# Miniprotein binders against Mucin-6 (MUC6): the designs that were tried, part 5

Target 1, 185 residues: Mucin-6 (MUC6), of Homo sapiens (Human) (q6w4x9r395to579)
Amino acid sequence: GHCSLEGGSFVTTFDARPYRFHGTCTYILLQSPQLPEDGALMAVYDKSGVSHSETSLVAVVYLSRQDKIVISQDEVVTNNGEAKWLPYKTRNITVFRQTSTHLQMATSFGLELVVQLRPIFQAYVTVGPQFRGQTRGLCGNFNGDTTDDFTTSMGIAEGTASLFVDSWRAGNCPAALERETDPCS

## First folded at step 11 (miniprotein)

Design vc8 (from uc10 with I17L Q34N L69R K77L)
Fold by ESMFold2, fold request of step 15:
Structure vc8 (fold): chain B 185 residues (1-185), chain A 112 residues (1-112)
Amino acid sequence: as target 1 above (185 residues)
Amino acid sequence: DIREEVKKLIEESRKLLEEAKKAGDLQAVRLLFNAVWMLIEALKTGDPEKISEALLKLSEALIEAAEKRGDPEAVELLLEAQELLRKALEENNPELIKEAIKLIKEAAELLG
């Protein structure tokens, strides 16, 4: 399964459902029983221009009991706040520079993250088939059905991306409304 | 009624989740998101085994919070709740689930 976070705050879920949202927060991108120690992959968005509708991905975070691995747009990788030289390896995670513009986090538990640093900070999440039907967060539920990919953190399928995205906020931040970015008025 | 008590506990856990967000406690947020999800999924079927597994996860989340605050009374209550839940699963005895929920709610009040 493939989930992408691309410029302009565009997301494509594991079930290929595209959507866009605008917000300045940390969000749950992926949780699953397949991630060890109740791990979570999170996405950090911030303003990228003068309008509230101009938000973009600035970091991806993998958080577990022992680790907080942050890959940010400044090209520095940290774990628990300490900068790490690449390649950086833990028991089940390796972070390395794949090319001059891409970093990769590879794991032994079927999660792969590729981060494009330039020209635009973007992220690509790949999960193995064992994750099928067992994911939640901004990347959707990976059940082969796009009609319920907007399932909130309370298990409710919503008709709009904004309600779905706001339910997955992981920080103290105001709700982002999709209408802030409506190109047609 | 176990289902009704789980519903009440979901609402209390959601309050704790919002408190964790306000505090910037990303570890608690991670654990509570998972625990609440598991409780909601277990409640859809009412399966006592799934309810017990979800309550074990919630207890784990609250133990981490209680240890961070140095609250040994809350830790003791949650460890006892986990023991009851493991026995409920091992012995196929769902009556122990109600007692475990009581202990979890008491611990949640201490952590409030």
Scores: ipSAE 0.765, ipTM 0.865, lowest interface PAE 0.8, mean pLDDT 87
Fold by OpenDDE base, fold request of step 15:
Structure vc8 (fold): chain B 185 residues (1-185), chain A 112 residues (1-112)
Amino acid sequence: as target 1 above (185 residues)
Amino acid sequence: DIREEVKKLIEESRKLLEEAKKAGDLQAVRLLFNAVWMLIEALKTGDPEKISEALLKLSEALIEAAEKRGDPEAVELLLEAQELLRKALEENNPELIKEAIKLIKEAAELLG
């Protein structure tokens, strides 16, 4: 499954359902029993302008019992809060520079993350087949059915993205705004 | 009725989740999201084993919260609940699950 966070406010789920939202919060992108140590992938969005529609992805966070990895445009920060030189390695995670503008987080448990740093901060999440039907968060449920991708944290499938996105907020933030997205995007 | 008790516990857990969000405690948020999800999924099937596993996850989340806050009473309640849940899994005894839920609720109230 491939989930993408692009253009500052666009998301494409593992099931290839595109949607758009404007929010300034940390959100759960991915939780799954397939992630060790109750791991979670999170996305941090912030205001990029003066209007409510000017929001952008500013960081991706992997958080588990043992690991905290924050990838932002300028640095990679771990548990100790210090910027790390790359490649950075843990027991089952490696963060390294893929290209001059791209970082990659590789894991031994079927999760891959590619982050484009410039010119636009974007993220691409890939999970292995073992994750099918076992994912939740903004990246959807990876079950091949796009109609239930907007399943909230309470297990309710929503028809629109607004309530879905808000249900996965990880902080005390204002409600996200939904915008229509081109189905071909 | 275990289902009814679990539903009530989910609501209490949601309150704690909101508090964790306000506090900016991402670790607590991560754990509570997971626990609540597991409880909801367990309710879909009503499988006592799945319910017990979900309650163990919730207990773990609340233990971390209790330790962080420095509430040894809550920790003790939750450790006891975990023991009951493990026993419930071994014996397939729904009464032990009910007892564990009572302890978890009490601990949650202390942490609220």
Scores: ipSAE 0.861, ipTM 0.925, lowest interface PAE 0.5, mean pLDDT 93
Fold by ESMFold2, look of step 14:
Structure vc8 (fold): chain B 185 residues (1-185), chain A 112 residues (1-112)
Amino acid sequence: as target 1 above (185 residues)
Amino acid sequence: DIREEVKKLIEESRKLLEEAKKAGDLQAVRLLFNAVWMLIEALKTGDPEKISEALLKLSEALIEAAEKRGDPEAVELLLEAQELLRKALEENNPELIKEAIKLIKEAAELLG
């Protein structure tokens, strides 16, 4: 399954459902029983434009009991707050430079993360077939049905991205902003 | 009976999740998201084994929060709850699940 976090705050779920949101927070991107020790992949968004409502991806975080691996927009990779030389290897995870503009986090548990550093910071999440029907977070539930990809952290399917995204906030952050009016109407 | 108590625990756990976010305790946040999800899934089936496993995960999450706050009374209640849940699974004894829920709720009140 493939999930992407692209410029303009666009997300495409494992079931290929696209959406866009704007928020300044850390969000649960992916949790699954297939991730060891209740691991979580998280996405960090921050302000990107002149409008207070415009945001973009600034970091991706993999958090487990033992590791907090951060790949950030400033091209620094840390684990538990310590900067790391690449390639960087733990028991289950290897982070290495895939190309001059891309980093890859490969794992033994079926998760792969590719981060484009330039020209804009983007992330691409790939999970193996064992994750099918067993994911949750901003990347959706990977069940082959786009109509319930906006399932909140309480298991409720929503019709809008903003309520779904807000339910996955991992910090004390405001709700995702929504435009008051359609400027083209 | 147990179903209603688990629903109340889910609501209390959501409050504790917000407290973990405010405290910047990302480890507790990670664990609480998972525990709440597991409790919701367990309620759909009503399976005592799944309820016990979810409650074990919730207890783990609350121990993380309690240790960060330095609340040894909450930790002791949660460790006792975990032991009861493991015994409930071994004995297939739903009364031990109810007893564990009571201890978890008491610990949650100390942390809330």
Scores: ipSAE 0.798, ipTM 0.880, lowest interface PAE 0.8, mean pLDDT 87
Fold by ESMFold2, look of step 11:
Structure vc8 (fold): chain B 185 residues (1-185), chain A 112 residues (1-112)
Amino acid sequence: as target 1 above (185 residues)
Amino acid sequence: DIREEVKKLIEESRKLLEEAKKAGDLQAVRLLFNAVWMLIEALKTGDPEKISEALLKLSEALIEAAEKRGDPEAVELLLEAQELLRKALEENNPELIKEAIKLIKEAAELLG
């Protein structure tokens, strides 16, 4: 299955459903029982371009109990906050320079991440067939049905990308928007 | 009975998730997203094994949060809940699930 994060804040899910959003936050891109140690792939978006409302991908994060691997648009790869020389290996992850403009994170558990560094920071997520029907996050649920790819972190299928994307926020977003996004509880 | 208590735990866990986001505790955020998802899936089936597995994950997430705050009372409650849940799975005894939920709710109150 293939999920992409491309310029203009476009996302295409594992079920080939495209959508666009603008937000300045960290989001859960992919979680699955197939990721060891309750791992999560996350995407970081920040402001870009001439318009204050434009946002773009600035980093991809893989987080588990042992690792916090960050690949940022500054072309720096860190694990747990420490810069690493490439190729960089853990027991189940290898990060290496695929080409002069692309980095790759390969894993033993069926996840592959390719990051385009230039001309625009973009990311391409590939998961093996064992992930079918077992994913959640911005990349969708990988069940072959685009109708429910906008499933929120509460398991509710939404008709708009904005509510879906907002439910997968993994960071503290600006206080002015917190009132609009706080649950009525 | 258990289903309604699980629904309440999902809502409380969502509050704790928002607190983890505000605290910048990305590890707790990772675990709470997983735990909430597992609780939601378990609720769809009503399967006591799925409920117990989800509650074990929630307890793990709350232990991470409690450790970061230095709250040993919450940790002790959650460790006890995990033991009850493992016994519930081994003995196929849903009354132990009810007891574990009580401990988890008490721990969640200490954390939020």
Scores: ipSAE 0.792, ipTM 0.873, lowest interface PAE 0.7, mean pLDDT 87
Fold by OpenDDE base, fold request of step 15:
Structure vc8 (fold): chain B 185 residues (1-185), chain A 112 residues (1-112)
Amino acid sequence: as target 1 above (185 residues)
Amino acid sequence: DIREEVKKLIEESRKLLEEAKKAGDLQAVRLLFNAVWMLIEALKTGDPEKISEALLKLSEALIEAAEKRGDPEAVELLLEAQELLRKALEENNPELIKEAIKLIKEAAELLG
């Protein structure tokens, strides 16, 4: 499954459902029983301009019992809050520079993250087949059915992205604006 | 009814989740999201084993919160609840689950 966060406000789920939202919060991007130690991948969005529609991804956070990894445009910060030189290695996770503009977080448990730093901060999440039907968050549920990708944190499938996105917010933030992309376009 | 009690507990947990969000405690947020999800999933089938497992996860999350806040009473309640849940799993005894829920609710109220 491939999930992408692109263009500052566009998301494509593991089931390849595209949608758009404008929010300025931290959101649960991915949770799954397949992530060890109740791990979670989170996305941090912030204002990139004056208008409410000017929002962008500014960081990706992997958080588990043992690890906190924050990847931003300028640095990689770990558990102690200090910027780390790359490559950074833990038991199951390696963060390294893939290219001059791309960082990669590789794991032993079937999660891969590629982050494009420039010119636009974007993220690409890949999970193995063992994650099928067992994912939740903004990346969807990876069950091959796009119609239920907007399943909220309460297990309710929404028709639009707004309530879906807001249900996965990890902070006290204003409601996100939504614009769903027509799958036929 | 265990289902009804779990539903109430979910609502209480959601309140705690909102508080964790306000506090910026991402660890708590992570754990509570997971626990609530597991509880909701368990309710779909009503499987006592799944319910117990979910309650264990919730208890773990709340223990961390209680420790962070320095509430030993809440910790003790939750530890007792965990013990009951383990016994419930071993003995397949739903009454122990009910008792555990009571303790968890009490602890949650202390933390709210």
Scores: ipSAE 0.863, ipTM 0.926, lowest interface PAE 0.5, mean pLDDT 93
Fold by ESMFold2, fold request of step 15:
Structure vc8 (fold): chain B 185 residues (1-185), chain A 112 residues (1-112)
Amino acid sequence: as target 1 above (185 residues)
Amino acid sequence: DIREEVKKLIEESRKLLEEAKKAGDLQAVRLLFNAVWMLIEALKTGDPEKISEALLKLSEALIEAAEKRGDPEAVELLLEAQELLRKALEENNPELIKEAIKLIKEAAELLG
């Protein structure tokens, strides 16, 4: 399954449902029992201009009990706050430069992350078939049904992207702007 | 009875999740998101085994928060709750689940 985070705060879920939101926060992209040690993949969005509608992806974070791997738009990779040279390897995760403009985080547990550093910071999440029906977060539930991809952290399917996105906030931050968080709004 | 107590604990856990976000405790946030989701899933069937596993995860999340706050009394209550839940799983004894919930609520009160 494929989930993408593209410029302009566009997201496409594992079930290919597109949406857009505007918010400045850290969000849960993906949690699943398939991630070891209750791991979570998170996305960090921040202001990119002067209006509320100018937000962009600035970092992707993989957080587990042992690791906090941050891949940021300044092209620096850290683990637990310490900058790392690439390739960087842990027991089950390898981060390496795929091309001059792309980094890849490969794992032994079926998660792959490709980060485009330039010209625009974007992220592409791929999960193996064992994740089907077992994901949650901004990338959706991967159950083959787009009608419930906006399922909140309480398990409630919402009709707007804004309520769905806000439920997955992982930081102390304001709610996303509703008028621009639903690609079909 | 246990289902109603779990529903109340979910709501209290959501409040603690918001406090963890405000405190910038990203590890507690990670764990609480998972624990709350597992509790919600366990309620769909009422399976005591799934409820116990979810409560173990909630206890782990609250221990993380309690350790960051420096509250050893809350940590001890949560460790005891985890032992009860492990025994509930081994012995298939739902009364141990209810007692563990009581300890978790007491610990949550100390953290609130």
Scores: ipSAE 0.797, ipTM 0.879, lowest interface PAE 0.8, mean pLDDT 88

Design vc8 (from uc10 with I17L Q34N L69R K77L)
Fold by OpenDDE base, look of step 11:
Structure vc8 (fold): chain B 185 residues (1-185), chain A 112 residues (1-112)
Amino acid sequence: as target 1 above (185 residues)
Amino acid sequence: DIREEVKKLIEESRKLLEEAKKAGDLQAVRLLFNAVWMLIEALKTGDPEKISEALLKLSEALIEAAEKRGDPEAVELLLEAQELLRKALEENNPELIKEAIKLIKEAAELLG
């Protein structure tokens, strides 16, 4: 399964459903029983302009009982608030520079993350087949059915992205907006 | 009815989740999201085993919260609940699940 966060406000789920939103919060991107130590992948969005529709991904956070790994737009990788040099290794996770513009987080448990740092901060999440039907968050449920990708944190399938995205907020933030805007904004 | 009790517990957990969000406690948020999800999924089938597993996850989340807040009473309640849930799984005894839920609710109230 491949999930992408591109263009500042565009998301493509594991089931290949595209949608867009504008929010300035931390969201649950991926949660699954297949992630050890109750791990979760989170996405941090912030304002990139003056309008409410100018939002962009600014960081990706992997959080578990043992690790907090933050990949930010400033090429900073931190664990529990401490800046780390690359390559950074934990028990089951390795973060390293893939290219001059890309960082990669590799794991032993079937999760891969590639982060494009420039010119646009973007993220690409790959999970193994063992994750099928067992994922939740903004990347969807990876069950081959696009119609139920917008399942909220309360297990309710929504028809629009706004309520879906808001349900996965990890902080106290304003409601997300679902408006058509220039992806370059 | 276990289902009804679980539903009530989900609502209490949601309150705690919102509080964790306001506090910026991502660890708590992560754990509570997971626990609530598992509870909801368990309710779909009503499988006592799935319910017990979900309640164990919730208990774990609340124990961490209780420890962080320095509430030993809540920790004790939750540890007892976990023991009951483990026994429930072993003995396939729904009454133990009900007792565990009572303890978890009491702990949640202390933490709220």
Scores: ipSAE 0.813, ipTM 0.905, lowest interface PAE 0.5, mean pLDDT 93
Fold by OpenDDE base, look of step 14:
Structure vc8 (fold): chain B 185 residues (1-185), chain A 112 residues (1-112)
Amino acid sequence: as target 1 above (185 residues)
Amino acid sequence: DIREEVKKLIEESRKLLEEAKKAGDLQAVRLLFNAVWMLIEALKTGDPEKISEALLKLSEALIEAAEKRGDPEAVELLLEAQELLRKALEENNPELIKEAIKLIKEAAELLG
């Protein structure tokens, strides 16, 4: 399954459902029993301009009991608040420079993350087949059915993205604004 | 009956989740999201084993919260609940699950 966060405010779920939102919060991208130690992948969005529609991804966070790995738009990688030199390796996670503009987080448990640093900070999440039907968050549920991708954190399937996105907020922030998808995304 | 009690507990957990968000406790948020989801999934089948596992996860999340707040009473309740849940799994005894839920609910109220 492939989930993408592109263009500042566009998301494509594991089931290939595209949607757009404008929010300035930390959101749960991916939770799954397949992630060890109750791991979760999160996305941090912030204002990128003066209007409410000018929002962008500014960091990706992998959080578990043992690790808090943050990849930010300024190319700084931290674990538990400490800056780390690349390549950085833990017991089951490796963060390294893939290209001059791309960082990669590789894991031993079937999660891959590629972060494009320039010109736009974007993220690409890949999970193995063992994750099918066992994911939740903004990346959807990876069950091959796009109609239920907007399942909230309370298990309710929504028809629009707004309530869905808000349900996965990890902080105290304003409600996200939903926009229609761009056919070019 | 267990299902109804679990539903109530989910609602309480949701409240705690909102409080964790307000407090900026990302670890608590992570754990509570997971626990709530597991409870919801367990309710789909009503499998006592799945329910017990979900309740264990919730208990773990609440123990961390209780420890952080310095509430030893809540910790004790939750530890007892965990023991009951483990026993419930071993004995296939749904009554022990009910008792555990009661303790977890009481602890949640202390933390709310």
Scores: ipSAE 0.837, ipTM 0.917, lowest interface PAE 0.5, mean pLDDT 94

Design vn3 (from un32 with W17L)
Fold by ESMFold2, look of step 14:
Structure vn3 (fold): chain B 185 residues (1-185), chain A 83 residues (1-83)
Amino acid sequence: as target 1 above (185 residues)
Amino acid sequence: SDIEERLEREIELLEKLLEELEERAKKGGISEDVKKLIEEARLLVERAKEALEEGDLFTAAVLLIRAWLKLRRAARRLAEEEE
């Protein structure tokens, strides 16, 4: 299963459903029982221009009770807030430079993340077949059916991306902060 | 818990960084863009403290990550402006 985050805030789900959204928040890309220690893969979007429709990916985050990996364009930050030289390795996770422009996070639990740092910050998520039908988030549910990929965090299938994406905000983005960074939303 | 203790330490660190950057902003000589990043990070830290007090550890962690990203961006822009 492949899910992608590409420039212009474009997403393609594990079931190949494409959509675009706008927002300045942290969003859950992937949750699954297959991720250890309540793990979640998340994307952070922020304003990249003068209007609310100009938002872009600024970081990809893996967070569990055991691990915190924050990958941004210029650095990788772990549990203690320290920037790390690559490669970085834990029991189940290795982060390394794949090429001069790409980083890879490889795991023992079937999740792989490839991040393009340049020219545009983009992310590519791959999950093994054990994840089929067992994913939630912006990457969809990986059940082979695009009609319910827009399932909200409350289990409601939506026909459009807007309510679906908003339901996957992590950390309950404050309304005042969203107004401050994107006053028209 | 160990997670709560880690979050408390992260908040303490971010508060120190915020205080330093906020004092720098009062003295002037920084761009409005950097000042806005500092203000946004302050809001995120205050919301993270509220979430921690409510026992919502996941929300607190997510808010602190976003605050950290804004502060790192502010620091990079400030270094570029001084060069």
Scores: ipSAE 0.654, ipTM 0.844, lowest interface PAE 1.1, mean pLDDT 83
Fold by OpenDDE base, look of step 14:
Structure vn3 (fold): chain B 185 residues (1-185), chain A 83 residues (1-83)
Amino acid sequence: as target 1 above (185 residues)
Amino acid sequence: SDIEERLEREIELLEKLLEELEERAKKGGISEDVKKLIEEARLLVERAKEALEEGDLFTAAVLLIRAWLKLRRAARRLAEEEE
């Protein structure tokens, strides 16, 4: 399964459903029993301009009981709150520079993350087949059915992205704004 | 717990950083954007402390990460504006 966060406000789920939102919160992208130590992948959005529609991805975070990894445009921060030299290795996770503009987080448990640093901060999530039907969050449920991708944190399937996205907020933040996506974009 | 203690240490470090940045921001010529970032970060730290007191370690951790990101941005911009 492949999930992408592109263009500052666009998301494509594991089931290949595209949608758009504008938010300035931290959102859960991926939770799954397949992630060890109660792990979760999250996306941090913030304002990038003066209007409410000017929002962008500013960081990707992997957080578990054992690990904290924050990938931002300029730094990689770990449990001790310090920027680390790459490659950074833990027991099950390795963060390294893939190209001059891309970082990669590789894991032993079937999660891969590629982050484009420039010119636009974007993220690409890949999960193995063992995650099929066992994922939740903004990346969807990876069950091959796009119609139920907007399942909230409470297990309710929504018809639009707004309430779906808001349900996956971590912390009290402003509500997200939904916008229809152009399938040709 | 180990996680709780780690979060407490992070809060202390962020509060120190907040204090330093707030003092520097009192000087003239500092943009409103920097001041806003500092203010938002402080609010996030306070909310994190509340979450920690309630035993919601996950929420606390998330809020502290967001606070840190804002403070780092503030620090970078502040350094540029002081030049």
Scores: ipSAE 0.741, ipTM 0.887, lowest interface PAE 0.6, mean pLDDT 92

